VHH binders against F-box/kelch-repeat protein At2g24250. Designs and how they scored, part 35

Target 1, 374 residues: F-box/kelch-repeat protein At2g24250, of Arabidopsis thaliana (Mouse-ear cress) (q9zuh0)
Amino acid sequence: MAMKKKISTSSIMPDWSQLPEELLHIISTHLEDHYFDAVHARSVCRSWRSTFPFPSSLLRQSYSLPAFPLESKDLCCTLEKVPLFLFRVLTPPDAADASSEYFLGGLGQDKSNDHVELPSPLQCSVKVNVPGTEPILMNMLDCQIIPLGHKYRLMIGCNPEEYSAAFLPLNEQGGGGEFVALLDCTDLFLVLRSTEMRWIRLEKPSTASCKELFTFRGRFYATFFNGDTFVIDPSSLEATPLTPHIDSNFLVPSGNEELFLVKTDFLRCRVSRLDEEAAEWVEVSDLGDRVLFLGGHLGNFYCSAKELPHGCGLTGDSILFTVGSRNVTYPYKYGVHTNKRKAEDNINCWRSSRENRVLFRNRYDPVLSFRVER
Short names: E, the ipSAE of ESMFold2; O, the ipSAE of OpenDDE; V2, 0.75 times the mean of E and O plus 0.25 times the DockQ between their complexes.

## First folded at step 11 (VHH)

Design q4b (framework vhh_6fv0_2; at its last look DockQ between E and O 0.01; V2 from the best seeds 0.00; counts 0 for: pae O 16.3 > 2, placed apart)
Fold by OpenDDE, look of step 11:
Structure q4b (fold): chain B 374 residues (1-374), chain A 124 residues (1-124)
Amino acid sequence: as target 1 above (374 residues)
Amino acid sequence: QVQLQESGGGLVQPGGSLRLSCAASGFTFSSYAMYWVRQAPEKGLEWVSTISGSGGSTYYADSVKGRFTVSRDNAKNTLYLQMNSLKPEDAAQYYCARGPKYSLWTGRTYFDYRGQGTQVTVSS
């Protein structure tokens, strides 16, 4: 009985880092339409990074705006359009029990690190600096990148701080269109129209501090810490209240399709969608494939669960809400009974589930990191 | 209440060094970029340096570039300015500041909070 030595063909993964440059160039020409592939390729090794250019589509667009007058000097004002992505880092299979890690942020070319040596041997990893955390080595080979849209940043002179600003392009056609920018300047709003190229003062519609500025379907929306919510017409600059003065309101745009209002007492959430025709908020019990992220520093955002890997721990029809000072995020599901004993609780609301807790690792913009605990 | 308190100023000889500190309180320090500004006699407020909230980015005026280093300890809510190779022209009241803000009344952008300052004198 000849013991067939199972030649464990240890499939020696070829060292792809040794691919000839000529081949890399050829490969690079085929990645033009897949900027994420280019990002992955650049994560392989130094030689690959050198060969595969950073995708131009991922470059931050910068717009020079009129100078912002400060006490000392008029400072150059630059608007930066930053594409935002959700990164899922796949844990090695051996870490099956490991929580999935997600990163929310932008992609950018490291001007300083174009020559940074990647770890050897071939790991397809990138060192990621997340503010407030230790550097993380991310495996980019299996990293899933989900586009979430764009965030606008306003840089004023030497000020690296991001001002809360919303930008509304008026002409969708061809990269150089008209835009209106709304800037929160504590005491007032400043508005810039591209056609006028000057900052205009706008009185804030609320006495409270502005929490968030964003755009939806060609309008500005402003939320305030006191619960005030306003829609601002970009032309007339008139502000209309959207919600009564209710504390703990969150507005979440789902692309250009739906605007959701989430009212929460932290234990329960009620979700409504804006019916623009009726000018009413309609309560909803279903978000479809949507996952709403609330309470983050990057604002509220939505992700399609379809874009998420299967088994990632995140499912559609969910709200991930960061509650409390500890940056703990809880999933909310509609009609979920959290405690068997309180059967009498109105099930017609979104309730926190203890399942799949999400822990935010940092609170610093522009990169958020969170872990989904299974 | 937001408070900024500078310290570390003094008299130094040309070529000397000073380290300024700014103690911050009353706000989430790490969430704000901080500024060093200075005002010399009969001169306006001059920007010196900026550091991002995380401390990852630093900016310097050309006049101090290579000589001054801004840093921060967010755990201590403290902003620092290491000043090396001091020159007579560096003599000024130094302020730490947070901002900028736009004033509806004045129509100007200003630092919403600024400390009382610390005096730096450079004299042989």
Scores: ipSAE 0.000, ipTM 0.208, lowest interface PAE 16.3, mean pLDDT 75
Fold by ESMFold2, look of step 11:
Structure q4b (fold): chain B 374 residues (1-374), chain A 124 residues (1-124)
Amino acid sequence: as target 1 above (374 residues)
Amino acid sequence: QVQLQESGGGLVQPGGSLRLSCAASGFTFSSYAMYWVRQAPEKGLEWVSTISGSGGSTYYADSVKGRFTVSRDNAKNTLYLQMNSLKPEDAAQYYCARGPKYSLWTGRTYFDYRGQGTQVTVSS
């Protein structure tokens, strides 16, 4: 059974299977925190696989929750942490296609019985399921893989629910385990503290629909489609306004270092950073080496342009709107918006710049799974 | 209960004008950006215009820019679309909508339109 899409490499490596176990242990203690270094090391042979455990950052962590108060009590309720990655499909050197192609999705181990064996038993592979297409099985060594963070998904029974969720660990230490979770349940918020394991019902602080929930520096943030934003304290559960009421906001955490506010109506944008000490938003004139991904079904993210492959069509100061039904998007270059007469300010005017087009083949949440791990 | 009701459509000659209205109720109208979208028979939904909650910012599709003007009266909870220099390609069912709804896990965005819309027909 051959893989439907043939992917190969031309690199030649020494026979690492001949290394003594003592040296393998030394190597395992000095590996970088690259998300896939351990997965690649595990593909070398059985000796390496036993030495390099599957990285916990690539597993879907689950948290058991008490019975969901808005649904049947017969079903178990869990909160699943889903790590997210951007996969770039490497273009053959002789290809005429200048566009970069990406898969965006969550990652986990393939637990299905429906798998396709690779020709090489030592190669890691991923199964990509895009709605409306046949599954694609790809060799991980033929992809550029960029981490984008994680999202939380509520499971009631085995069914994923469309509840936005945010998760805040408390006093995080190895084996600590305390947390607070916040859920958007359409008409209200639900809060769970792990120390009590009891749902608390809260009224939403806005009349609009909630767009996104996330955490930043120990507090919950909620955005709404009318532009409202609120900070919610996990202890008092008080919601305070964060941003003046302005239409169409995106909040983008850049790690725990910065929180960006992007104000737009899909056509033009302005970006500010939060100055926590002054309790105000400070407009920025550039994003540095950041690429922002806004409005996608998995939330708002950033990555460093330095982590992106050369010639991928994305550079720093770029904003990509990943909402919408088409697979193709264009980078919006921040810092061009000077007046309304300029056609450059309109996202539609960038359609002529075919060199900057980016193709996302999976605008939905596909299943990306590893197959050759034991 | 959120309600949006469109009116003001009809039959006009090419180059003519119409003014569409959208009456809103059941929500704080001034807190929402409002959208005009249209659909020709057997075609998909097309974005036409956007106006901010305050009315301070307006945006238009390239196909209508310079001919259509969106406005709102927050005291009357009413959204308007002034359509001038109408072309046959402007013929469609027009809907007003609140800001788009986005499903975090399905990745789909749709406009929140609630009324029947109002038909605009150009040339008989």
Scores: ipSAE 0.000, ipTM 0.151, lowest interface PAE 15.6, mean pLDDT 67
ESMFold2 (binder alone), look of step 11: mean pLDDT 82; pTM 0.834

Design q5 (from g30 with P100Y; framework vhh_8fcz_2; at its last look DockQ between E and O 0.03; V2 from the best seeds 0.00; counts 0 for: pae E 18.0 > 2, grease 25.2 > 24.2, placed apart)
Fold by ESMFold2, look of step 11:
Structure q5 (fold): chain B 374 residues (1-374), chain A 124 residues (1-124)
Amino acid sequence: as target 1 above (374 residues)
Amino acid sequence: QVQLVESGGGLVQPGGSLRLSCAASGFTFSSYAMNWVRQPPGKGLEWVSGISGSGGSTTYADSVEGRFTIIRDNDKKMVYLQMTSLKTEDTAVYYCARGYKYSLWTGRTYFDYEGQGTQVTVSS
């Protein structure tokens, strides 16, 4: 009997599942800062999965807290750190469709008891629960994934609470160290300093309801629906009015680099940045490569358009308002002409671009889902 | 239970006037600030005006300052929004709010109110 081997394209390709563990270890050390690449590597075969640890940064972290004073004392209290991501669905090269589909939301472990083991590619999938529709199982290999930071939520027992929370770590990214948390509990603020591990009741500095809480450069900021804004020192808990005084629709931190003020009637808007040294708001016409997402259920965020390909529909230097009852909108850009010859019309503001039409599929928990048509 | 009932909306021509009312029950009304918010077609919620529990402090969004006046009557447990010089851009559903809060996790805006708000349409 004669043996005959066919030469085919598949026989020329290396069998990556046969790499020695020593070489897999070398590869794994080059993926430490590329945690979704580590997830993709784990999908190759069992040998790769056993060698590449699941990235701990994709797991939720929890901070144990003292019993919550405004509700039952019989339940444990934790503060959960939830990572946020923007998912862009990769379009096949031969698709004639100019649209891009996006999902934005928090990543969590599926705790349902109807879960069963899946084939290797499906084990790297995300279940997207959209109200009013059946859940969507989305393969992470079919997506570009952009990290957007974290959100914090209070858990009492196994149930999340809907209190607005701001979290200020006192030792950046080091060993789960000290922190201060500020919670908006409708009628008052609650403060926890991890060094004391006791809840402190704090009177709100405004008679209006609190709109948003965030941190910027080591301090808490609280905005209120009557336009009040206060800066709260984490040590003294003294609340002082933000100076210079603002009357705005949005106050948006961009990391610790800039604090943006967005003032809008949703026909046009003006953007300013805080110059702390001069105690002034300085009008800006340029957001760089930032795409701002404002007013949605996940709060105010930005992403860098440098991570997005040209023609995907999201471009830098733009603002996308994610609130409203209508499911169609456009990004806002600076200097858009209105094709009007009126004395009050000027291009020194941000307006609807009327390009890259955005169709929202879902604006409510658990995911912001939208399609962009170029 | 806390209940807020809006009324007084309708169809008006540009330049016209309208007064919205909000009846409150189920809580100590004078202890709470009250707000008006609106949702224009195809846009998000927009804060319009607020008034302190005593009525001594009022605030307004830039887009309505000088045209709208918020008033409260603590004896009758009512808050009002007097709107003048109405523009087509003022077309929206208007909501009265106590404890107006946005949930970061559910993506929903929460109001302590009953009913659907009141529709204001400014068109000729």
Scores: ipSAE 0.000, ipTM 0.180, lowest interface PAE 18.0, mean pLDDT 72
Fold by OpenDDE, look of step 11:
Structure q5 (fold): chain B 374 residues (1-374), chain A 124 residues (1-124)
Amino acid sequence: as target 1 above (374 residues)
Amino acid sequence: QVQLVESGGGLVQPGGSLRLSCAASGFTFSSYAMNWVRQPPGKGLEWVSGISGSGGSTTYADSVEGRFTIIRDNDKKMVYLQMTSLKTEDTAVYYCARGYKYSLWTGRTYFDYEGQGTQVTVSS
């Protein structure tokens, strides 16, 4: 009885960290159009990072704007375009039952001389900077990167006072096109047209503080903390109210496809989409593959559920809404029967399901970190 | 409803220290810059200090620079003013104010809500 020695073919995973530099260079040339792959490549080891350039498309673009005449000093004004991404980081195997961690923020090249030596061999890791915390090295081997669009910030002077800004390109054709910038200056708006390169005063359409400025389909939108919502025409600078004075209104642009209005009493949500042709809000019961994120410091945003990893706890047709002072976000689903709530509740609304609790670890700009509990 | 409630005021000797607190409610606290303003007897309202929504930026009036420290706790929805080396001229009603210190265009201090204030008296 010849004991067949099970040759455990220990599939010696080749140490890819030892890949010749010449080959890495060749590979790098093929990743130019795949900036996320380049990011992953850069996370493999120091040698790979050195060989694969940081994708320029992921860099923050800065625009020099006319200086603000301040009483004593002309302060340089820079508009920064910040690309936003959602990162899913794999939880260590030991935490297999653990909640999935997500990070929302920008990608940047570490300019610091403190080149955190990536542990060898073959540890795909990136340094994550969360404000108020020490930098964390995270395994990015199976990290998913989801683009969420971009935000604009106005930097004035040497002091990182960031002002909320919306930027609207007028002619996308050719990279150097005309644009209009709208800035929230608390008591008023400032508008800059690229053709004029001067700041123009614009009265705020609301007496409340501006909550968010964003663009959708060639128009500016301004939300206010009192529930006021306005669309502002970039040419005429006329503001038109979109919603009556209703508290707790959230606008969420879904790319260039749909603009959603979420009205919430924190227990229930009603969602409407803007019908631009009819100039009316149409109530919706389905968001399709969309996951809406509401209540964060980074503003409201959406992602496609199909882009999310399987089993991440997030599903399409959902609203993740941060409710209350607690760093807790709840998923809202349409028509969800919560066993405990009295039969009298209109099921024809979005309701919070206590399922898949999302805990925000940090809500401070520029990085939002949250955990999805399963 | 937006509420700002100041506390911590009192009588202190010159050179002494005092910590003011402001409890905020009824709004997303971290979304707003918070400020301390004061009204000395017989004088108008003057800005003292401000802190950004995130707490990453702080500003002070020249008269209090180096002596006062503004801090916020967004989790507790609190803003604090640590006052040191107090002077008689610091005697005032101190108010917590929601808003922003500086208008880029007008140079105006903008506040939309203020508390009821707390009395600080510096006297020998």
Scores: ipSAE 0.021, ipTM 0.319, lowest interface PAE 6.5, mean pLDDT 76
ESMFold2 (binder alone), look of step 11: mean pLDDT 81; pTM 0.821

Design q6 (from g30 with S31N G99V P100T; framework vhh_8fcz_2; at its last look DockQ between E and O 0.41; V2 from the best seeds 0.00; counts 0 for: pae E 3.5 > 2)
Fold by ESMFold2, look of step 13:
Structure q6 (fold): chain B 374 residues (1-374), chain A 124 residues (1-124)
Amino acid sequence: as target 1 above (374 residues)
Amino acid sequence: QVQLVESGGGLVQPGGSLRLSCAASGFTFSNYAMNWVRQPPGKGLEWVSGISGSGGSTTYADSVEGRFTIIRDNDKKMVYLQMTSLKTEDTAVYYCARVTKYSLWTGRTYFDYEGQGTQVTVSS
């Protein structure tokens, strides 16, 4: 039996596509900057799509910059602020699988597709480009979407570069016109102040390669592979030491609320938070219900476990190392007992929980892709 | 209270060797890069050598490169300066100094020095 599927709309359901343009404009002014509400509204029909702008919180902000001094003068140079999201694919209620699938990466609008006539489900879709595979289209209604902040990347022409960037706005009140950008470029730092729009070469405070570059509470932080760590003042560009030197440290800001130090040899780790008033690191046994993602190409991030349902395989107060060559790992948790050698187990540290296996499909640019099995 | 105590200076002939020591206390020693600085007679302070907090990176003034070696022992909270092939120009009071910050603009280091120093005199 050959059947053309009918899409039946219940007579009791409103046909939102029939709203007058005047009312759509009013609705549009109240939805701006919400995470994905505006994207869903834009998928209703062409009238709604033309009325609701793409949310500014999902746009890649870019800043035109002077020609990059390490490249040809005829190439455009821009600094992009890329919003980052964790996507969890929702499992149908009747699925037999215990696994959860995740994608973590930067999001942007595909402007070339704005003029293409697409069905509504495809207009609510995200294209995931995993190198070596065909692109994947995922309907956003089939995903839980969790914001993770952003990263900065340098674009020279149309090509992204692997330089790390940190960006500090200087006017935290109303207007955000002035900024300082700091880049880690091979053997030196480059700084640009918006008031001068000129690249200035800076000396690094360490001869080792820079490992991480980020901001916390209005200052730059730089870590180096030899274990050196510095706080850098954005005005004076003076660097001061921050932590004891060891090679396997991770610093992870949790917004502007906390700065965590994770010290590890990848068998065990200890976590401390910065007590700025006492100028010391305080060892902790919890992360305030956070999941930390450490060491990948996207940097160090966190996710609040309040956004995660029970049984999804990721739980609060856990650490997932995304660095390394192995495709299988487990989250680290505080105080777990291994029972390997009872007399040798010290539970006052963070160790592999040996639960909820994580299987990485892709650890490399542009997207972290993994599955969690219970 | 930060304390740095220098020792090991003395009188030595040109071409000779000395090893200076610095005992540190009152701060988290491994957090700070350490310098040796010197003050020749009638002159201002001159930077000599530096070592990172981990000990993984060392730097030297051009005038001492290849002749002096800076070493640290974080367990004992000690910094040493091994000096060889000494010249009369190396005559100075030597101070151990804690690096407090770096200027990324100029590449200069800023430091404090706490002790009385140790006199090194190179003469025939």
Scores: ipSAE 0.260, ipTM 0.599, lowest interface PAE 3.5, mean pLDDT 74
Fold by OpenDDE, look of step 11:
Structure q6 (fold): chain B 374 residues (1-374), chain A 124 residues (1-124)
Amino acid sequence: as target 1 above (374 residues)
Amino acid sequence: QVQLVESGGGLVQPGGSLRLSCAASGFTFSNYAMNWVRQPPGKGLEWVSGISGSGGSTTYADSVEGRFTIIRDNDKKMVYLQMTSLKTEDTAVYYCARVTKYSLWTGRTYFDYEGQGTQVTVSS
């Protein structure tokens, strides 16, 4: 009885770093429309990095604007369109700590010659600059990149101070067309129209400080710390108050599809979507595949759960809300009973399950880091 | 349909007091800040007072500060204006109103007042 030696075909993973340059060039042409794949390709080795150009679509776009009149000096003014991404670092499956780490921020090309080498064979990395901390080098091979949209920043002066600004293109062509920019200043708004190329002073519709300025479906939205919320027509510059007036509310645009209003007392949340035709908020009990992130310094944003890796601890139809002074965020689910509450409580609201805690390591713009704990 | 019905106006002597009432219907009352505005004879519309949806915040024009008090009852869908130390300059038609628009250019606030108003006349 001849014992057939099971030749364990040790599937020797091919050394992809040894691919011919000609083949890499061919591959690069096929990744032109897949900018995130190009980023991953660049992370493989030095030869791959040299062959795969950094995607231009991921670069920050800058617009030169007229000088900003500050007191006695005209300061250089640049509008930057910053793409925002959620980065997930995959922990090895065998890691005792089932926690997933996430980073929220912009992605750019490293212009510094001071490259920290990663262990072979990976020679490319992403440097994460978190304010107040040492830079962290991240391996992109095991990283998932999720686009979250864009943020506009106005850079003023030689030591650029960041101002909150909203930018609305008036022409479909994202490059060089007509636009309106709205800038939040301390006591007033400033508006710049591309046709005029002059900053004009505007009155604020609220006496409170502006919390957030953003755009949705061709209009400006402004939220204030006192709970005031306005939609602003970019042409007429008329502000219409959005109701209800609630002290603790959050607006979350979901791309160009839906605008959500989250009302919270920290214990419970109510979510509504804007019906633009009726000019009314409609209460919703389901967010679908959407995960809403609230309370961060980068503003409110959403992510599709489908884009998240399986087992990451985040699921669709959820709100992640930072509660309290601590950098702890809790997931809210609709109709969930909390262990502490009597069965008689109205479950027709979003409640914190305190499951899958999210710990923010840093809350400072422009980069947020957080960990999802199982 | 949005309805605002004002009442409580009348003739009073200087230094007198009046309480105006506004009954609201046709919208979610507690979701809206409510305002009182007035139109003096031969003059334009003037903002008088505002109250937040919850009733937690109130604001007054300088001309009425310390003399007028705005309150609301969300259960009854009512807003009130208690007027004291009335002056001849307070003579006007008073309207209950919601804010509809704010001009960032002019700083002007536009109001939706659907009611007929209530006449307040302060005369010796």
Scores: ipSAE 0.451, ipTM 0.695, lowest interface PAE 0.6, mean pLDDT 77
ESMFold2, look of step 11: ipSAE 0.220; ipTM 0.587
ESMFold2 (binder alone), look of step 11: mean pLDDT 82; pTM 0.828
ESMFold2 (binder alone), look of step 13: mean pLDDT 82; pTM 0.825
OpenDDE, look of step 13: ipSAE 0.442; ipTM 0.693

